# Ledger of designs, part 242: miniprotein binders against b1l550

Target 1, 279 residues: b1l550
Amino acid sequence: MRLPEELLERARDIHSEAPSHRIKLDRVGSFGLKVPVEFKGFLLLAEADVWVSLPEGRRGVDLSRQVEAIYELSNPPKDPFSLCREAAISLLEKLNYADSSGVSIRFDAPLQDGESLKYYGVEISSIASDEIINKIRVEILGMTACPCTAELIRAYKSSEIAATHTQRSLGILEVSTKAEHPDPDKLASIIERAMSSPLRTYTKRPDEGGLVIRSLSNARLAEDVVREMIHLFLEEFGHLPEDTHILAAVRSMESVHMHDIYAERSFSLDEIRKEISSH
Short names: E, the ipSAE of ESMFold2; O, the ipSAE of OpenDDE; V2, 0.75 times the mean of E and O plus 0.25 times the DockQ between their complexes.

## First folded at step 19 (miniprotein)

Design ya24 (at its last look DockQ between E and O 0.95; V2 from the best seeds 0.81)
Fold by ESMFold2, look of step 19:
Structure ya24 (fold): chain B 279 residues (1-279), chain A 99 residues (1-99)
Amino acid sequence: as target 1 above (279 residues)
Amino acid sequence: SEEELERLADEFRELAERLGYDEIEVTREGDRFTVEAERNGVRIRIEVEVNGKEIRITVTIEKDGRRIRFMYVITDPEKLEKYLEEIERIIKMFLDPRR
């Protein structure tokens, strides 16, 4: 049953009152919203979070207006990156009592894999105040092959055996910038190219053999995977603002160990350029 | 180039005109230009700089004492039209806010 609109005239507007405890809140919002997005010809159901800051003098947030802001922009479905940036700005404009707003959108991005598809994880956010900060995190699995074990086996059996342990490794690139969100496919490509080999949805025997041979011929330490990610990132995205912040990481699920290996480097473009130029 | 800058300046002037701005000031300083306009209490400032292959666009919108600033660094010229459309949609939010 829809309640009569006339009740709004008699009811207190609880949200616009002052709270009994005048404390500013940093994030008040709606989390876990389902929003449609259009990504590279695919219609996907993404998950979104929206929020605004709440000043000490305001008791509550107009939650329906907040949810309305993102859903109005998501119909018809559109590019998730434009949706994210526009929704963050729309929230700040619609809820003029807030001094900041934020939107995050997460989805699994399809990627061509021969005649099939594979997927990688994408999470984007936009945080608006007097400036906008855009963030994207990409996670994709690849294969790594250990060069230390490969060398030991070579020394033991020389040219007779070419072998090492291989495993799945999760590559991570996270970029925070004042510029628009980087293309996630380019970030995923950087991660895959830094690994010993990409993973496939499925392979037939000749393709499987080729994949393994590629991995063995391109054996890399987890540390060097991260370094290669950084090198490739700078080639592709060195044009971003100098205060752009990046995290490059790999978590290797080592097939011969009960535990994972992890390597990570965080940096700004300004910082890494100074570091490289010092050599 | 100067020709590229003039083409972009015309694009942004037309963008402001589509949004209903009729007091549009375009100023140019070397490899950059600025489009400034004000309508119904909504002031916009669009700064564009061309540096070789990249185009940097900074948009500042001011309304009721609040300022919001966002930017694009475009290296793929095929993306320019997409971002111009996005900029236009964002400015329109401030000119015609739905209540």
Scores: ipSAE 0.736, ipTM 0.903, lowest interface PAE 1.2, mean pLDDT 89
Fold by OpenDDE base, look of step 19:
Structure ya24 (fold): chain B 279 residues (1-279), chain A 99 residues (1-99)
Amino acid sequence: as target 1 above (279 residues)
Amino acid sequence: SEEELERLADEFRELAERLGYDEIEVTREGDRFTVEAERNGVRIRIEVEVNGKEIRITVTIEKDGRRIRFMYVITDPEKLEKYLEEIERIIKMFLDPRR
């Protein structure tokens, strides 16, 4: 049953009323929307959050208009990065009472692994005000081998390739920039290259053995992984604006402990360049 | 790089023309140019700087006392067309606000 449209003329616009308390809100919106996106030839159903700021003199946000804004731009499906930027801007333009807007889009990005697929997690956002800030977070699993245990076993058995414990590690790169979102595949590649080895969806026995041996030969602490991620990031993305902010992190799911090992560094491109140049 | 800068200037001028801007001002200063135009109270300023293989595009849109600025840093020429199309779509949102 649809109510008569004439009722809209009689009903108060609750959203436009003055609130009981004149307080600005930073974010008001719809969270957990599903939007189609096109990424690397795949049609994906992504999760999206859309929001705007709410001025102190307005009781509520026109939530329907927010939802319409992103779905208008999602048909036909497009690149999620373009969608994110365009939607953030569209929200700000359509909701004239807002001084800021934001869009977040989350999906699993397919990554080719032989004839199979692996994936990495992507969360992108765009925040629009007088300027637009683009943020991307990439998370991908890899494998680390512990150099400390390897050294102990080497000392004990005098082996050229020392056994050590290995574990899955989650690498994280988060980039906030005034430029467009950095290439997520490049970010994922940086993370994988910073670890002892990548993970594989499937392995044949000889390939599995080779993967493990490679990991043992490239044993890295969680700290080593983060430092390597930063180094590789600077090589690939050093052209970004100097005020670009980066979080590089790793969470190692240590196989000998019940807890995880975590390491991170937060920095701007300007800060880290100064730090490296000082050595 | 000078020929490239002139080509880029022409492309952005043409973009403004396609969007229905009639008063387009293009100013060149060394390795950068600026395209400025106004239509129906929507002002656009596009600043393009070329530094080697890097193209920096800064777009500013002004409407109804609001200003929005966004930027692209292009190192792959193949992405230029994609971002030009995006910029065009974005400006179009301001020119034809679907309320």
Scores: ipSAE 0.798, ipTM 0.921, lowest interface PAE 0.6, mean pLDDT 92
ESMFold2 (binder alone), look of step 19: mean pLDDT 82; pTM 0.832

Design ya25 (at its last read DockQ between E and O 0.96; V2 from the best seeds 0.83)
Fold by OpenDDE base, last read:
Structure ya25 (fold): chain B 279 residues (1-279), chain A 99 residues (1-99)
Amino acid sequence: as target 1 above (279 residues)
Amino acid sequence: SEEELERLADEFRELAERLGYDEIEVTREGDRFTIEAERNGVRIRIEVEVNGKEIRITVTIEKDGRRIRFMYVITDPEKLEKYLEEIERIIKMFLEERR
């Protein structure tokens, strides 16, 4: 049922009215939108949040304009990173009463694994004000093998390959930068390379044995994984602005315990370079 | 290289021209150049710095007393075209009248 146009002319613009309390809001928007994106030849349905700030003198935000802005930019489907940046800027321009805007996009990124697919989690955001800050969080599962148990078993039973417990571990890289979003595949690769081995969607018998042997031969603590992630990140992304902030973390679902082991380091590129140079 | 910087300057000039800017000022300082132009109250400033294989692009757009700044740091030349297109789309959004 469409309301008659005559009724629209009589209706007050509730959003432009003065609020009962003159208080600025930091974020007002639509959360849980579904937007199509194109990523590496895949058409994906991503989840998106869009918001703007609301000045103290305005009762509400034009939420319909926010939704229109992101969908206009998502047709045809494009790269989610470009969409995120462009949408954040578009929101700020279209809703000129706002002093800041933001877009967040979440999706599972496909990663080729032989004739099958594995994936990693991606959450990106772009926050626009006088400057734009881009954030990416990449999460990918890998496998770790415990070096402590391996050493105990080696001491107990002479073996060329020390048996140990293995577990699924979630590696996390979160990057906040004034530059564009770092390449997600490179971030995922850093995480996988920092672990004992990658996971596989399926394995044939020879491949399964090889994967486990590789893990046992490359046993790493959660702490080792985080340090390796940082090392590899600096090699690949050392060109980013010095004020770029990074969180490197791992959550290991350790198979001998009911709890997880967690390790992290938060740092700026400037900070970590100074730390490394001091040694 | 100096030749690369000149090519980049030409590409960004052409970008501004495609966007309908007619008064484009290009200032070169060593390993960087700045493009400044104004059209219909939309002022753009594009700063490009080349350091080896790294291209740093800083775009500033000014409209109605507001300034927005964003940056690209490109190490892969294949991404340059993609980001040029993105920059062009972004500037175009500001040149369009607010409906």
Scores: ipSAE 0.819, ipTM 0.934, lowest interface PAE 0.6, mean pLDDT 92
Fold by ESMFold2, fold request of step 20:
Structure ya25 (fold): chain B 279 residues (1-279), chain A 99 residues (1-99)
Amino acid sequence: as target 1 above (279 residues)
Amino acid sequence: SEEELERLADEFRELAERLGYDEIEVTREGDRFTIEAERNGVRIRIEVEVNGKEIRITVTIEKDGRRIRFMYVITDPEKLEKYLEEIERIIKMFLEERR
């Protein structure tokens, strides 16, 4: 049974009181929500976090309003990117005491792989204040083939082996921009094209042989992959605002070692253009 | 092009009209235009610039002393209508009476 609405007239509004210690908080919210989204015809259950800032003079946040904001916008299910941007703005409008809001949404994105499916990881966020900053992180596995070992084996004149060690490598692109979120499929494509070869859900023998041959013919260091990601990113997304920030990284699970190799570069579009034009 | 700019300006004017704005000012200069309107204390400013196939849209909404500005840099024309609908939904949030 529901409590009477009339109690709201007599009860203290605890959230609107001043706190005992007047300290502002940067993020107060509801984390781990499950929200439905529609992505390329798939209905997915995504995980979302929502938050707002809390000024020093306000004791608490109306947490139910936060949850209402994102669930109202997620029914019926829609594009997760629109949901993310709209929810962040809705939070600021609904909780007028906050000076900023944020929403993050995480899901696995399906990707066609021949007659099968594979997937890649997507996390997006929108942080709203007087402006909105949109961030997207894409993670996808590919294959790398070591060029150093390949060259040593080629130089081994008593051997007719065209070989090197290959391994799965996790490619990462993270973009923070004032513009709308970049297309995750394009980011995933950039990462895969930077690798020695994409991974497949399954292959038949002739296709598997071709995949391996391509990787050997396209041998790349982790450093090479990161540089190629950056090159391809600039070609595709050079139109974004100058203060757009990018992180490009590879974590390579080197098959001949007990540990991984990691390479990373962070930059703004303005910064990288000056770097390239200085040569 | 001038034809594309004129069509875009008409679409944004219609967007504002659907939201109940009726004193809509349109300023056009070269490859850009600005839509400005105010209704019930909600002021909007939509700046659109067309550079070849690139369309840059900047939306500013002001209500109760709060200002929010966001943008789109569209290179795929198939996305334009989707973002126009998103912009309309966002502005509508500010026009609805707060609960």
Scores: ipSAE 0.755, ipTM 0.909, lowest interface PAE 1.2, mean pLDDT 90
ESMFold2, look of step 19: ipSAE 0.745; ipTM 0.907
ESMFold2 (binder alone), look of step 19: mean pLDDT 83; pTM 0.835
OpenDDE base, look of step 19: ipSAE 0.807; ipTM 0.927
ESMFold2, fold request of step 20: ipSAE 0.738, 0.738; ipTM 0.905, 0.906
ESMFold2 (binder alone), fold request of step 20: mean pLDDT 83, 83, 82; pTM 0.838, 0.839, 0.837
OpenDDE base, fold request of step 20: ipSAE 0.813, 0.812, 0.799; ipTM 0.932, 0.932, 0.929
ESMFold2, last read: ipSAE 0.722, 0.753, 0.742; ipTM 0.903, 0.910, 0.906
ESMFold2 (binder alone), last read: mean pLDDT 83, 83, 83; pTM 0.840, 0.840, 0.840
OpenDDE base, last read: ipSAE 0.816, 0.813; ipTM 0.933, 0.932

Design ya26 (at its last look DockQ between E and O 0.96; V2 from the best seeds 0.81)
Fold by ESMFold2, look of step 19:
Structure ya26 (fold): chain B 279 residues (1-279), chain A 96 residues (1-96)
Amino acid sequence: as target 1 above (279 residues)
Amino acid sequence: SEEELERLADEFRELAERLGYDEIEVTREGDRFTIEAERNGVRIRIEVEVNGKEIRITVTIEKDGRRIRFMYVITDPEKLEKYFEEIERIIKMFLE
């Protein structure tokens, strides 16, 4: 049932009133929205959060306007990165009492894997105020092979055995920048290239053996993977603003341990360049 | 590069004209140009700098005392048209 629009003239506008307690809120919005996006010709289901700041003197936010802002921009489906940046700006423009707005969009991105697809995690956000900060986080699984155990096995009885434990490792790159969001495929590629070997959707026996042998010939500590990610990131994205912030991390699900191993480094482009030039 | 910079300046002038700006000031300083215009209380400033293969675009929009600034650092010229379209859509939000 739809109520008559005329009632709006008689009803109090609760949202515009002052609250009983004059306290500013940092994030007020709608979370868990389902939004279709278009990525590389694929129509994907994404999840979005939208919010604005709420000043101390305003009781509530116009939530329907928030939903309308992102819905209008997402129909027809379009590039999630453009959607994210545009929606953040639209929210700030539409809700002029706010001093900041934010949008987050999460989806699983397809990646070609032979004749199949595999997927990796993407979360992007845009925070708008007098400037825009764009953030992207990419997570993708790869394979690592332990060089320490490989060396011990090689030394055992002066053996020709090439063996070590291998495991799935989750690589993470997170970039926060004033520039547009970096291409997630390039970030995923950096992570995979830093690993001992990529993971496949499926393999037949000869290809499986090759994958394992490749990982053994490219054994890496979690620390090595993080350092390689940083090196490769600088080659690809060194052009970004100097205050761009990066987190590079690996969580290794060690096959012979009861626990995971984790390595991470965060830095700005300015910071890491000074560090590297000091050697 | 001189020709490339002039093409970029023409394209951004056209963008502003499509949005109804008619008093568009274009200022050139070497490898950089700035476009400034105002319409219906919405001021725009688009700064473009070309350095080798890198194109840096900074957009500032002012309306009702509020300022918002965003940028692109483009190394793939194939994406340039996409970002022109995005910039146009964003400025249109403020004019509407």
Scores: ipSAE 0.716, ipTM 0.905, lowest interface PAE 1.3, mean pLDDT 88
Fold by OpenDDE base, look of step 19:
Structure ya26 (fold): chain B 279 residues (1-279), chain A 96 residues (1-96)
Amino acid sequence: as target 1 above (279 residues)
Amino acid sequence: SEEELERLADEFRELAERLGYDEIEVTREGDRFTIEAERNGVRIRIEVEVNGKEIRITVTIEKDGRRIRFMYVITDPEKLEKYFEEIERIIKMFLE
């Protein structure tokens, strides 16, 4: 049922009224939208959040306009990076009372693994005001082998290849920059290369054995993984603006403990370069 | 590099022309050029800097007292066309 449009002339615009308390809100929007995106030849249904700021003198946000903004841009489906940036800007243009806007898009990114697919998690965000800041978060699982246990067992049994416990570890790279979003596949690759070994969707027996041996030969602490991620990131993305902010982290689901081990470093490119140069 | 810079300047000028801008001003300073234009109260500034294989594009759009600035740092020339198209779409949003 659609109400007569004439009612709009008689009804108060609740959103434009003054609020009971004149307080600015940072983010008001629609969360958990589903939007189609095109990524690496795949048509994916992504989850999206859209929001704008609300000035102190306005009771509510025109939520319908927010939804329209992103869906207009998502038809036909396009790459999620362009969609994110364009939508953030569109929100500011369409909602003139807002001084800031934001869009976040989340999906599982396909990654070829032999004849099968694996994946990594990606969250793409753009925050617009006088300037636009682009943020990307990539999460991918890998495997780590513990060097400490390996050393103990080696010392005990005098074996060339020491057994050790292995576990799944989640690597995280989050990048905030005034430039366009960094390539998520490159970020995922950095994370995988920083671990003892990548994970495989499927393995044949010889491949599985090789994967484990590789891990044992490349045993790394969670701390090692984070440091390696940072090192590899600097090599690949050192061209980004100096004020680019990075979070490198790993969560290791340790197989000998009931808890996880977590390590992280937050830094700007400028800060980390100064740190490295001081050694 | 200089030839590339000139080519880019021409391409961005043409972009502004396609968007209906008149009175397009192009300024070049070394490895940087700036395009400024105005149409119906929508002012655009496109700054392009070429450093080796890196192209930095900064776009500023001003309308109704608001300013929006965004930037691209391009190391792969194949992406340039994609970003040209994006910039065009973005500017069009303000002209509508």
Scores: ipSAE 0.800, ipTM 0.925, lowest interface PAE 0.6, mean pLDDT 92
ESMFold2 (binder alone), look of step 19: mean pLDDT 83; pTM 0.835

Design ya3 (at its last look DockQ between E and O 0.95; V2 from the best seeds 0.81)
Fold by OpenDDE base, look of step 19:
Structure ya3 (fold): chain B 279 residues (1-279), chain A 96 residues (1-96)
Amino acid sequence: as target 1 above (279 residues)
Amino acid sequence: SEEELERLADEFRELAERLGYDEIEVTREGDRFTVEAERNGVRIRIEVEVNGKEIRITVTIEKDGRRIRFMYVITDPEKLEKYLEEIERIIKMFLD
């Protein structure tokens, strides 16, 4: 059922009314939208959040216009990075009362693993105001082996390859920059390379054995993983603006404990370069 | 590098022309150039700097007293066309 359009002339515009309390809101929007995106030849259904700021003198946001903005840009499906940036800007243009806007797009990114697929989590965001800031968060699982236990067992048994406990660890890289979003595959690769070994979707026995041996020979603390991530990031993305902000983190699901081990470092490119140069 | 800069300048000039801008000013200063144009109250400024293999593009759009600025740092030349198309689409949003 559709109401007669003539009713719009008689009805109050609730959103444009003055609010009971004149307070600005930072974000008002629609969360949990599903939008199609094209990524590396895959058509994916991504989750999206869209929002704008609301001035103190306006009761509500035109939510329908927000939704329209992103779906107009999503047909035909396009690269999620372009979609994110364009949608953020479009929101500001279409909603003239807003001084800021934002878009976030989340999906599992496919990654080739031999004849199978593995994946990493990605969240792409763009925040628009007088300038556009692009944010990307990549999460991928890897495997870590504990060097401490390995050392104990080595001392005890005098083995060439010391046994140790291994666990699944989640690596996280979050980058905020005025430049375009960094390549998520490169970020995922950095995380995997920082681990003791990558995970595999499918392994034959010889491959599995090799994977474990690699982990044992490359035992790393959670702290080691984070430091390695930072090191590799600087090598790959040192060209980004100096004010680019990075969060490098790892959550290790330690197999000998009931709890997880977490380590992180937040920094700007400028800050970390100064830190490294001082040593 | 100089030839590349000139080529880029031409590309961005043509972009502005395709968008219907008629008063296009291109200014070159060393390893950078700026394209400025205005149409129906929509002013664009595109700054391009070439440093080795890196191309930095800064786009500023001004309309109705609002300014929006965004930037690309391109290290892979294959991505240049993609971003040019994106920039064109973005500017077009303000002209519609």
Scores: ipSAE 0.803, ipTM 0.927, lowest interface PAE 0.6, mean pLDDT 92
Fold by ESMFold2, look of step 19:
Structure ya3 (fold): chain B 279 residues (1-279), chain A 96 residues (1-96)
Amino acid sequence: as target 1 above (279 residues)
Amino acid sequence: SEEELERLADEFRELAERLGYDEIEVTREGDRFTVEAERNGVRIRIEVEVNGKEIRITVTIEKDGRRIRFMYVITDPEKLEKYLEEIERIIKMFLD
């Protein structure tokens, strides 16, 4: 049922009224929207949040205009990074009472893995005001092999054959920058290369053995993985603005412990380069 | 190079022309150029700097006293056309 359009001229415009309590709100929006995106030839279902700031003198947000902004830009499906940046700007243009807007988009990104695909987590956001701040978080699983146990086994037996426990480790890179979002595949690659070995969707026994042997030859502490991630990130993305902020982290699901190990470092490009050059 | 810089300036001039801008001002200083134009109260300023393989683009849009600035740092020249199209779509939002 559609109500008569003429009722609009009789009803109060609740949203444009002053509120009973004149308090600014930081984020008012629609969360959990389903949005189609096109990523490297794949059509994916993404989840999006959209919001704007609400000044102390305005009672409500035109929520349908918010949802309209992102849906109009998502048809036909397009690159999620362009969608994120464009939607954030569109919100500010459409909702002129706001002094800031934001969009976040989350999806699982496919990566080719032999005859199959594997997936990693991506969350992006764009916050618009005078400037645009773009953020991307990538999470991908890899394999780590413990160098401490490897050394103990070497000391007990022949030093030519190292054995140790291996486990899945979740690598995390989060980047906040004024420049466009970094390519998530490059971030995922940095994380995987920092690990002892990548994980595969499917292997047969000879290939599986090869992965394990590679991991033993490339044993790394969680701390080593974080440091390597930072090193590789600087090589790939050192061109980003100096005030770009990064978080590099690893959560290792240690196969011989009842608990996980976690390592993390946050830094700006300016900060980390000064730290490295001082040694 | 000088030839690359001139080609980029032409591309941004054409972008502004496609959006209906008149009186497009292009100024150059070394390996940097700026494109400025105004139409229907929407003023744009596009600053481009080429440094080796890096192309840095800063776009400023001003309408009704509000200013929005965003940037790109392009190291893969194959991505340039994609970002030019995105910039064009963004500016168009402010023109209607």
Scores: ipSAE 0.731, ipTM 0.909, lowest interface PAE 1.3, mean pLDDT 89
ESMFold2 (binder alone), look of step 19: mean pLDDT 83; pTM 0.841

